# Designs tried in a protein design chat: VH-VL binders against q54fm4. Part 5

Target 1, 189 residues: q54fm4
Amino acid sequence: MSTAPSPTITSPTQTSPVVINKSLICQDSTVSNGVQIAIGTVLHPRSSIIISEGAGPIIIGENNIIEELVQIVNKSPEPMIIGSNNLFEVGSYIECKSIGNGNVFEPKCKILKNTIIKDQCSIGAGCIVSEDKICENNTIIAQTQNSQIQTTSTLPYDHHSSIHMTHLELLHKSIPLFHTIKKTPILEK
Below, E stands for the ipSAE of ESMFold2; O stands for the ipSAE of OpenDDE; V2 stands for 0.75 times the mean of E and O plus 0.25 times the DockQ between their complexes.

## First folded at step 10 (VH-VL; framework fv_lerdelimumab)

Design v4 (at its last look DockQ between E and O 0.13; V2 from the best seeds 0.00; counts 0 for: pae E 13.0 > 2, placed apart)
Fold by OpenDDE, look of step 10:
Structure v4 (fold): chain C 189 residues (1-189), chain A 121 residues (1-121), chain B 109 residues (1-109)
Amino acid sequence: as target 1 above (189 residues)
Amino acid sequence: EVQLVESGGGVVQPGRSLRLSCAASGFTFSSYGMHWVRQAPGKGLEWVAVISYDGSKKYYADSVKGRFTISRDNSKNTLYLQMDSLRAEDTAVYYCAKDRGYLWIGYFDYWGQGTLVTVSS
Amino acid sequence: SSELTQDPAVSVALGQTVRITCQGDSLRDYYASWYQQKPGQAPVLVIYGENNRPSGIPDRFSGSSSGNTASLTITGAQAEDEADYYCNSRDSSGNHLYVFGGGTKLTVL
């Protein structure tokens, strides 16, 4: 298996602050018609946002980070609503009814159908949120050696927000240097 | 300094074959996609083909599909274009161009000086 | 295949601002890149990803997009800016095909 060489991240030469005034969608991402993506949201290469045949639209809020190999899929006739300031890390699978704001989905986690993730939740790497589950605000799901555990976060939202925005700014500055950018998807071609 | 140097151009008759080479230096050749772009005399630019960093993926313009073959030897830092069944309309300066990505992101950040291919009876 | 159209020629007075426009369906989905070509020379990338400049490209070059159009703007044109300018984008009608505009000859007066 030939591993693609990681691009050398060079420091951007731009000294001016990055103004986030658009979505940032990499060319190699897959986005179905009917997907709405708000300003600031970043789609990395090989990410997928898919509306199944007959399914409702997917609406994604502002300033989300969707990393490589992330799959967001709506199979329900009802709309899938994703809020703002969420981080979807590499390989995560999302088939939820709705997601609130400020959540973190760690690598290869799975959110199964009809689930509701509220705000400021953290789903650990490889963890599975079963169908029809509701994760209340500040829910933390983590994987141990033998089982998944659930607890409640004690971290302030402000800390998460600050880190997220810094990350977002960096992405908006760096990604266009290394990737072709697609314009925001048109709802109907 | 990044350098791309094309070679192999010349005058050939229709139906004949020609192989172009592009010698690359000044960057990690094996980490980037490479393109061929051509320009007929007095005309605009035309994209011809692309090859991924490892040579595993290739794509061609419809105008050359089935006749041209792009390849690379990363051990030699060299890009190739095998041109078969040449036609008069293939007459052009052929440029090799470096992609900014390891596959193809469509930004040609470095170009060679080109090599002239003339197809005439 | 998708086509990109450009005005064949434009002129600008020295020190003035000129905009070169590219139009095509592909530009609805993708940002353009721009290439400068002087007589007898290879093309040079001047703008990519809407408004990114490669190292060595003067800041008087800028890019913008709107609808199915992309534009290259030269603010304060210099004599050395006289050249052919080509826009490029991915062809939305093809697989991995790229399409160039017909080119615009810029004359600096």
Scores: ipSAE 0.025, ipTM 0.637, lowest interface PAE 5.5, mean pLDDT 89
Fold by ESMFold2, look of step 10:
Structure v4 (fold): chain C 189 residues (1-189), chain A 121 residues (1-121), chain B 109 residues (1-109)
Amino acid sequence: as target 1 above (189 residues)
Amino acid sequence: EVQLVESGGGVVQPGRSLRLSCAASGFTFSSYGMHWVRQAPGKGLEWVAVISYDGSKKYYADSVKGRFTISRDNSKNTLYLQMDSLRAEDTAVYYCAKDRGYLWIGYFDYWGQGTLVTVSS
Amino acid sequence: SSELTQDPAVSVALGQTVRITCQGDSLRDYYASWYQQKPGQAPVLVIYGENNRPSGIPDRFSGSSSGNTASLTITGAQAEDEADYYCNSRDSSGNHLYVFGGGTKLTVL
């Protein structure tokens, strides 16, 4: 039986700035013309960002993680604006008016028409944010048996930001090893 | 119907200035980036400048940087090009063009009819 | 480097297929868009992205790209397709600078 030293595993300390110099858009994703995506954002295979006929543009900030089967759809004539450092987990559906920074959208949640999600919100798996709702900073929406509850988080931003940026760095290193990356037709930074 | 109508072209001597205007209608002007593109007589198209939907970001071709200024007035749905220190090589038809994106993505989906600027002694 | 190169002229027989090409280093990283210009008229966008047509553009127009080359294909060319065709893309020397190819005059015989 062979033995080799196990690598020491430590939590990475928060580092800033992170050296990420482009977006990663997997070839098997769908992005409408009129979508603008800032540097650092990662689009996993089978995700989609769609501008419906007659709808306004979709503007997406830096360092977002958009997982498989996520659908971001603008059906409104007004621009849809999504900030930076958001995590959209598998199968979430986004038809918001705007989303701020540092939010987490857990699997298969639905963010419906004309909603405003500000900063550092967490939307639980399968939860529905109803049309026209405004989620103020640090809002947590979670599912109980047959209802949703809303509370306010006090989780420190430093902790969340470190985990997100470490995750993003790993994706920027690993995704090009396993997936074909689209040309970058829409850069604004 | 989307319409873009340029005006302000004419004949000027080298070293003088002109201001071009582009009146926009049929779309939400303040939601889109706008460009100027020029075409010298008998020649091809040359991109000149771009401005973001809110006017906060501007970029120029090297051939005009420092001499031309792009601007917009969203309350009047009007795009402008201030052309200073004009040279003979600036002689062209000047088109305004609508971008499909709020900053720009480089797809010019609607164009004006153009206005002729002639810079000659 | 930043230049987009097009053949100055091509011809096609009525009803036949023609391909107009555009080459440049930036096309490895950025899509081209294609513009049709008839004499005395402003350009008209005919293809953007890889192969998207604006409303009103006939489906005989299509686009493709490979490596540093973008192509505009017209299948079943019609007399009204006779025009100058320009490609446009990002200039690889700048983030917000665009460059047009020199144009291709299409003659329909």
Scores: ipSAE 0.007, ipTM 0.492, lowest interface PAE 13.0, mean pLDDT 83
ESMFold2 (binder alone), look of step 10: mean pLDDT 91; pTM 0.938

Design v5 (at its last look DockQ between E and O 0.12; V2 from the best seeds 0.00; counts 0 for: pae E 16.1 > 2, placed apart)
Fold by ESMFold2, look of step 10:
Structure v5 (fold): chain C 189 residues (1-189), chain A 124 residues (1-124), chain B 109 residues (1-109)
Amino acid sequence: as target 1 above (189 residues)
Amino acid sequence: EVQLVESGGGVVQPGRSLRLSCAASGFTFSSYGMHWVRQAPGKGLEWVAVISYDGSNKYYADSVKGRFTISRDNSKNTLYLQMDSLRAEDTAVYYCAKGYRIFGWVTYYGMDVWGQGTLVTVSS
Amino acid sequence: SSELTQDPAVSVALGQTVRITCQGDSLRSYYASWYQQKPGQAPVLVIYGENNRPSGIPDRFSGSSSGNTASLTITGAQAEDEADYYCNSRDSSGNHLYVFGGGTKLTVL
């Protein structure tokens, strides 16, 4: 198993076809030099992706949705690697080592230093994933009155992928109508 | 200090071949992507090809794809352009140009150093 | 190519400010770089990224972008600024293909 982002396979769409061949980065977002963002990823206004002084790069895969006030921060000299098809909801804080694919980070959750989040995990609103923790595939973390509960999701990945892509296509159409878009760097292979 | 010098231009007939060279000095050649750009007499700039720092990736303009081959020899600090099946519309000054690299990341931010160019004339 | 469009010519009076524009769909997503070319000479990079100048380029050169348009601005134009100016970026397909604009001849009056 790898902590690196997985490649995205392009397939023909059957409903409301939209070709996603760029990322959408709102002008009112903050993105450090040294951040790489693959096609399809959307950054909402007031989100930030920050490389602290002396820290390594941040590499973000395809088709992620990064909502308002989300903060993704690398303070480690090692690269931070985030995969594809992840949803980061309003105000979540991400200081992971790596995040895989198809994960949901609910509002104001905190993903602390040196954590590894694999695939298809759901981190509940306000939950904290403590530093160095490893969340295996399909992990659900939710908050109770006294503690966080960890369990395993039974939802299929293909269902999440379909809903996620529909949401993403709507954002690519709608965000430029209401927000100014920032330029992305040209990547050379 | 940084210098690029093209050579190998000349007059050739349509359908023939020509190989251009670009000698690099004053920088670590093996750390940078390299480009070929051409300019027909009295016309604008046309991007032709790019090769990654280690030679593993090569990209071409549609106008030359399948006829031109970009390559590099990092041990000799030299960039090459093999030009086959030449046509009259390939007549141009050919420039080599150095790509840009930031802290080991492969991000394209322009062509910061250019050679003086070598003229290729394709006529019958 | 028709991917990046520039006006073929602009004029500026000595000491005045001029803006040279470059339009294309890819400029909504990608930086433009700008090149100055004087007659009989190789091009010289003057602006890259959003608004970065290479060493040796005067601070009267600046860059900006909005929507599908990138602009090169020269404030206090001098006689030596008379040249052709080209923008460069990716084409609209998003492939690793780069395109130049058609070029703009700047005349300093």
Scores: ipSAE 0.000, ipTM 0.463, lowest interface PAE 16.1, mean pLDDT 81
Fold by OpenDDE, look of step 10:
Structure v5 (fold): chain C 189 residues (1-189), chain A 124 residues (1-124), chain B 109 residues (1-109)
Amino acid sequence: as target 1 above (189 residues)
Amino acid sequence: EVQLVESGGGVVQPGRSLRLSCAASGFTFSSYGMHWVRQAPGKGLEWVAVISYDGSNKYYADSVKGRFTISRDNSKNTLYLQMDSLRAEDTAVYYCAKGYRIFGWVTYYGMDVWGQGTLVTVSS
Amino acid sequence: SSELTQDPAVSVALGQTVRITCQGDSLRSYYASWYQQKPGQAPVLVIYGENNRPSGIPDRFSGSSSGNTASLTITGAQAEDEADYYCNSRDSSGNHLYVFGGGTKLTVL
C-alpha cells in the first residue's frame, strides 16, 4: 500500500485579507461530545479531543493550532481548560488540568494528568511534564543529549503572537483547500 | 496554469461502451483526487465518480455504479472514465474536475478546476 | 441518496444584494460549495467551506450556513453575475459521494 504524502502548507496567493470568524475542524479529527472549541482554533486531521467516560468537559479557547496525531484527553471529572493561541504540534499528548495562553507543545511531548501549564511555555519534542506539575509562565522544557532541562524564556510574547497569528491565517486559508471541514458550534465568550 | 481537457465523447448506441479521457496539466496530478461530473442537456449538474490521488479508492453515484469505471494514470497525468452498458439517460456533457488534495483522507469538498467538458450522446 | 434543494430561479436588481439558499440534511454536518455556470461554459467554483473564495472570485461573493441550509450571497450584484448557481455537498448517506442542488438561475435586472 502506498503511503499518503504529508500535507505541505504553501502560501496561496492572497487577494484579500483572511477573516478568521470560525473554528476550523477537519473531517478526520475526532472530537467527543462536550468539547467546546472557540473561534479561530484549528484541528488538523487525525487529531483527537477525547472526553473519557465520566470525565468533565474540555473547553478550548481561541486561535489554537492542533496538529496531526495530537491527543487531548480529559479523564478527570473536572473540566479541562485550554486557553488561546496555543500550538500543539504533531503527536503531542495532553492530559493536563489546564493550559493557559501562548504555549508551544512540540512533537510527541507529553503533558500528564493534573498538570498546569500557565502562559507562554514551551515544551520540547519528546519531553514529558510529570503529573501534578505546575509550569509557571515562560517555562521552557527541553531535551538535551543526556537529560531534560527546564529554563525560563526571555523572548517577548508579542513576537511569538505575531508568528502564531500568521501561521493561523495561513492555515485558515489553506486547510480548506486540502481537507473537508466539519460544521461545528463555536464557543462564544 | 491548471488545465483539464476532456476527450472521447461522441454518439453511441444504447448498450455500447465509451471511454473518456481527461488530460491534466499545471499541477501535481498525482497529489489530487479527481472527479467526473455530468450535465444532461438543459439540466443540472450530476456528480458521477471520484478517484483518490493514487487510484486506490473509487466511489460512484448510484446511477452509474456497476456500469462506469473511473481510473487514472499518474504517469500520463490522465483521468479516465470507462462507460459500459450506456443508456439514453447517460446523455450529457461530461466534465472532469480537480478535487482538493487528498493525503489518505476523504474529502467532501467540491472541485476547484473544471475542464471544458465532452459531449456523450446515447441514442438509437 | 441525499438531496439538496434550491429555488429554481431568483432575480436581483443591479447593485442590489441577493441570497441563494441550498437546503439538505447533509448541510447539517458539512459546508457547501457553490458553483457558477454561465451559458455554454463549464462551472466555476465561487465559494467553498462555507465562506472561502478561490483566487479570482470577487469579494462580493460570500457564503454562510445555518442548520440544514447553506447560502450564497452576492452583495452588489453585477451584470456578469447572471448565471446558474449550484450548491454541492457530501451525500448524507455516509458514502464518499457528492450531491449537487438542482441549481438556481439568477437574473440580474
Scores: ipSAE 0.014, ipTM 0.557, lowest interface PAE 10.1, mean pLDDT 86
ESMFold2 (binder alone), look of step 10: mean pLDDT 90; pTM 0.935

## First folded at step 12 (VH-VL; framework fv_lerdelimumab)

Design w1 (at its last look DockQ between E and O 0.04; V2 from the best seeds 0.00; counts 0 for: pae E 14.1 > 2, placed apart)
Fold by OpenDDE, look of step 12:
Structure w1 (fold): chain C 189 residues (1-189), chain A 121 residues (1-121), chain B 109 residues (1-109)
Amino acid sequence: as target 1 above (189 residues)
Amino acid sequence: EVQLVESGGGVVQPGRSLRLSCAASGFTFSSYGMHWVRQAPGKGLEWVAVISDDGSNKYYADSVKGRFTISRDNSKNTLYLQMDSLRAEDTAVYYCAKDRGYLWFGYFDYWGQGTLVTVSS
Amino acid sequence: SSELTQDPAVSVALGQTVRITCQGDSLRSYYASWYQQKPGQAPVLVIYGENNRPSGIPDRFSGSSSGNTASLTITGAQAEDEADYYCNSRDSSGNHLYVFGGGTKLTVL
């Protein structure tokens, strides 16, 4: 097992802004046939997007960040639909029916089958969204010392979106410096 | 400054063995994959082998599979290529090259000056 | 094994623009890197990925890709740019992890 250290971003002096006009798929990510990924979406190394035998397609929107060891799996004959501007952090497991836009899935959280995550939700680290659950817009699920709690976010979406885009730009700039990128079909607008 | 210095080249007869070394400096050797690339006289570049940062993963070109062994000693910042059952077609300048990535999914961002291996009867 | 093909030789007038092209099935799936080699010297990485330049490489060097092709462009060729240029990519066939093109000799006139 390779214990490769996280690459330190040494930014080459690039004077031109990074143009996000394609998906960024690292070579050591696993993507099943039938997965569709839109422009801007980033798959980090050792991430996986898997369609089980007989399952429907996985459609992923624009500008998603899928970090290391993330597992997105569709086992349902129905399509799995993931929107745009979502952050899937390290080790999160996703087996949802659908995910909207602007959501954050913190490390090692689990979204179980037939769940619906709408928009601007935050699923805390290690939290589990049970089967058939519907998370309404701005839902926050967090783990306390005693239990998993659910509340509603009062934060403006604009702040999250700005940070996300900055993060995305950084990734599009930095990842190709350290990894071979696999070209994948992109959902055209 | 990144430096890669190959050694161990020479003239050998077919069927013999030779071990090449590459001494690395100027970077954290243990954090990067390393490659061997060779170039026959007057010919183009040919990728030979790669080893991951910790040595746990190794890959070879078909032309050398079963005959060549890539290895590394991170404590000595040294890359090795054990070449067994050498053939005339193995005659080349052998370059060690640094992988740009922390895995072997990168590009060859630094090269040594190479060491000449001549296989001749 | 998958192959990358290059024109064996191209010429460019001093100060003009030249494009060296690499073609192969692997390039449909992977980005190329480009290496400059002068006589008696080791190769030097000049372009990698879509259009990334290592430190020390002049900005007149640029990279592009389309379909099963990758291109190295030198805008405003200089005398010192005369060299052999090799493209490289991951091998999609699995026979080799990496594959080099046959090389292109660039002459600056």
Scores: ipSAE 0.260, ipTM 0.738, lowest interface PAE 1.8, mean pLDDT 90
Fold by ESMFold2, look of step 12:
Structure w1 (fold): chain C 189 residues (1-189), chain A 121 residues (1-121), chain B 109 residues (1-109)
Amino acid sequence: as target 1 above (189 residues)
Amino acid sequence: EVQLVESGGGVVQPGRSLRLSCAASGFTFSSYGMHWVRQAPGKGLEWVAVISDDGSNKYYADSVKGRFTISRDNSKNTLYLQMDSLRAEDTAVYYCAKDRGYLWFGYFDYWGQGTLVTVSS
Amino acid sequence: SSELTQDPAVSVALGQTVRITCQGDSLRSYYASWYQQKPGQAPVLVIYGENNRPSGIPDRFSGSSSGNTASLTITGAQAEDEADYYCNSRDSSGNHLYVFGGGTKLTVL
């Protein structure tokens, strides 16, 4: 089998602009300095991603959907790491340590400090993930009449992810029709 | 089943033109960005061009700008690459690749088997 | 810089764990995707978005990243894993929108 060295790259195009990240960030959203947002992630109007005084950075992966009034806040000196393909529905509050991939945070749920949410979890509307809790893969937390329950999902990831990607693609086409878009920030190294 | 089938490769002399086609099936073609990626014999992969789902945005590698034109016909589920002013260094297997996203996310989740273009005197 | 650097070759004993690395400044800002290519075949996406596997990719394949480095790990390498592996990511310069690493030939002993 053959191998090849990388092409030689001698110099950049003189004054060519840097590559702009293609996140879709509505003008009426708030993003602190020190937040890194990867390609495909959508921030709806009035969403906020805030680094508190003395807190560490927030690093957000690809293809997340962050709906209106969502607040993602890091108050810890440690970095907050959020993976890819997550859906944060209207008014949810996120103060996690880390969130993995493919999770759904239904409206007005609260993810409290030092929590770890792994992959393919579903946090029901108005539910609270208590401080320091670890939600393993496929955890479902749902609201009953006076309590939360926890169970495990068996839904296949490929089914869930295709619905998410369809939703994301619709947003990328539709949001610019109705909202002014910020320039995507250059990702901080 | 997602299928991408390239055609139009062949042997051509330097300075000539060639048009590649990629027939797509098994997915909603008009919803996704599409790429061309090439591989010279015995060498690595080189990204060539991308076109958005509706064809309104196109980008090219510097090595092909001004010589190659990417296009698509969503009514025929077909991606095209018009290659003008061909050079010996354009000799490669040309792959069409499906992007995961409608503009593009840069994840090439399905590839064709490629079509060989040989540019020789 | 806009280059992605990979070691040209790596070997692993059957059933052992191997890590293939990809290094470049753009990886501080963008995830890598990983492609497997066997002789005479088209590339196949094996990892995207740091550690997502497309349907049909065995769970022995995983990805990770730190700083300017992305890694593809194969736990319990099998004979059929012998292939060339390419990383790919966004180009943070103006010369290409996307860039591939030079490729790593994996030999399974």
Scores: ipSAE 0.006, ipTM 0.465, lowest interface PAE 14.1, mean pLDDT 82
ESMFold2 (binder alone), look of step 12: mean pLDDT 91; pTM 0.935

Design w2 (at its last look DockQ between E and O 0.04; V2 from the best seeds 0.00; counts 0 for: pae E 14.7 > 2, placed apart)
Fold by ESMFold2, look of step 12:
Structure w2 (fold): chain C 189 residues (1-189), chain A 121 residues (1-121), chain B 109 residues (1-109)
Amino acid sequence: as target 1 above (189 residues)
Amino acid sequence: EVQLVESGGGVVQPGRSLRLSCAASGFTFSSYGMHWVRQAPGKGLEWVAVISSDGSNKYYADSVKGRFTISRDNSKNTLYLQMDSLRAEDTAVYYCAKDRGDLWFGYFDYWGQGTLVTVSS
Amino acid sequence: SSELTQDPAVSVALGQTVRITCQGDSLRSYYASWYQQKPGQAPVLVIYGENNRPSGIPDRFSGSSSGNTASLTITGAQAEDEADYYCNSRDSSGNHLYVFGGGTKLTVL
C-alpha cells in the first residue's frame, strides 16, 4: 500500500512506475529474530542483521539495499532504527543508534556504536564514523592520506532517489533469477 | 483507501477498565507498526503506545506503563488498547495511527477519527 | 510532553510567510515530523523525515532544522492553514519512545 499515488501514465514517453510490494531476503543471509524489515528492502547473500544477546530490536525501513557481507549489529538494549532508501555497500559494518534516509555507505566503512546518521550522507570507502558522532544532513565523509575529511553535498535529493529506485527495481527483477529467496507468508508477516 | 476506525470509548469510573479497538482496512495491516495517541479535551497530543507489526515489541509512555496494554490481532486487522486502573487524567480522545514504514521514527501517516474516553466519578 | 517546546500561538497575515518552531534536546539526534489539526478533526501529517511532504500537501509547507530546533514554514499562508500544528520526534530521555510538542495555534488574519 502506498502513501503517495504512482505517476500517471499520460504519454508513451513517460516512465511507468515499478510496483515493489515485498522485501527480498536471500536465503543465505542471516537475520535475527526481532529484526523488522519494511517493503522493498533487499538483502544480498551473506549479509547479516544481528541482535546480540540482551540487545534491542533492529527496525529497517523501506527500499534499502544491503549488499554482500554487510553486517548490521545491535549490541545496545535500545532499538536500532534505520530509515529508507539507504545503500549499504559490500562489507560495511553498522552499529549505529539510528540512520535516516537516502544515505550511501561505501564498501568496508564502519559506523560505530551510538552514532546518528541523518539524511543524504555519503560515508566513503573504509571510513570510520566514530562512536557517538552525529552526521547532519548532506554530510560527506571521505578518506585522505592520513585522515578523514568532512564536507557537505549540494546534490538534490530527487536526483539521488531516482538513481536508487532504478537500482532497486533492477534488483527486484534480477535477484530472484539467481538466488533463493526466504519464504515469507503474507499474513504471518 | 486507508481507513482506521476506533471504538470502545465511553464513560467509566476511576479504577475501572476499558478496552479500545481500532479496525484497519485499505493496507496490509501486518506489515506496519501501530500507535495509540491521545488528546485530553482542549489539550495537545500525547503519544501513548506502539506495537511492532508482528506484535513482538511494545513500548509505552511512562504515564500509562503498567496500566495499559497494547495488542493486535493481524488475522482480524485490529489494534487494541486495554486500559486498566483508569484515572481522571486518562480522559481523552484516543486515536489509532499507522506508522509510515515500520514502527519507528514516528511518521503517523494515517489517523482514525478517535473515540472519547471519559473517566469520572 | 515536556521534551519539545513550541510557542502556544502565532499569527500571520493572509499571503505572508510564517515559521513555527519546535525546540528540544531530542532534535539534535532525531528528525521532527509535523501534524496539522483543524477543529473537530484528526491530525494530518504535513512534513516527515525533515522536509518530505506527503501527497496532497501543498508545496507552501516546508520543514527545516538546525541544532536543537525544527521549523515548519508556510509561505503564502491561506485561510485554510488556520489550525493547530504539532511537532513530533523520538524521545532521547528514554522515558517515552515518541513525544509531541505542546502545539502551536496558527491564526491567519
Scores: ipSAE 0.000, ipTM 0.485, lowest interface PAE 14.7, mean pLDDT 82
Fold by OpenDDE, look of step 12:
Structure w2 (fold): chain C 189 residues (1-189), chain A 121 residues (1-121), chain B 109 residues (1-109)
Amino acid sequence: as target 1 above (189 residues)
Amino acid sequence: EVQLVESGGGVVQPGRSLRLSCAASGFTFSSYGMHWVRQAPGKGLEWVAVISSDGSNKYYADSVKGRFTISRDNSKNTLYLQMDSLRAEDTAVYYCAKDRGDLWFGYFDYWGQGTLVTVSS
Amino acid sequence: SSELTQDPAVSVALGQTVRITCQGDSLRSYYASWYQQKPGQAPVLVIYGENNRPSGIPDRFSGSSSGNTASLTITGAQAEDEADYYCNSRDSSGNHLYVFGGGTKLTVL
């Protein structure tokens, strides 16, 4: 039985440097008024950033990746602050008080209200961070067969950051090729 | 190579109907939204209609809404424009144009050569 | 419906740089695409998004945006660049899904 060779996935050769100097918001994303998004941040199609009635603003830092079906919701009168270089993967739900930098939220995870996620955390797929929880730096939450576990990462931050930036560059290059992009509202001074 | 070939144009009287076709090749037709754009003689471009890749969503310019119907047959790689209740102002070259994606996109990356529709008494 | 406005005509000397501008409220929210049309021919996409070029389009074509405006710039105009240029964007008013500018006739001198 001749095993057919696995198709070699050739990585697209990026020949031109990608300049990241603005946010990238896909047309079919939903963003409430009062949301602030810094440069480099990418909102994929069908993502949503919602401020509930009477709730405070949502401020999102630089170079975040917000994938499809991600929901970021603020229901608190207090501002929701999200730092930079975070990855929100498909279907994740975020209702936190604050998120730091360099975090990964895997698919369909849930961050519930008044939660604080600090820096360089990883929230596993389908995991739930309970209300009022504080995740210290380098926290890893993962789902096992029987339970949700928490541990501390020993991996260097630099490794994650390099991958993230590469991913970000790819998105800034590829998304505009296929998707209509919303212009970031310029606050007239 | 991507090719779009319009057909069905001609001379018709006001109030009559005409059906345009656009034969597509060189790409996966069923994966892309398609548009009709028209250009009156000596005038600019006017967007007419769009249909999603699967045909489930359709949108029209106000000028043709209620009179024109965009449709597609993905099995035949063909886009259609049914034009009813034609008016003199509908006189134009009609182009079919490929979208770079679905309805949430909006860049017409390939155009046909167009077919002329003349509405005159 | 939202309107995109363009100068009806502009001229550029051979080898010089010209900028064609499109203006409209929709451009505050959406990037424009630009189409070149030569007499008797179908339109050709030359710029989409803010500054993306399709394959086959020379690098002398570039796009930019500011406020409620979008611009197509031809750096080092060639004789073959003489054509009508149309901007397009999504309509933010909701009356039309897409809207074209009135077109700009570019003459290369």
Scores: ipSAE 0.027, ipTM 0.629, lowest interface PAE 5.6, mean pLDDT 89
ESMFold2 (binder alone), look of step 12: mean pLDDT 91; pTM 0.943

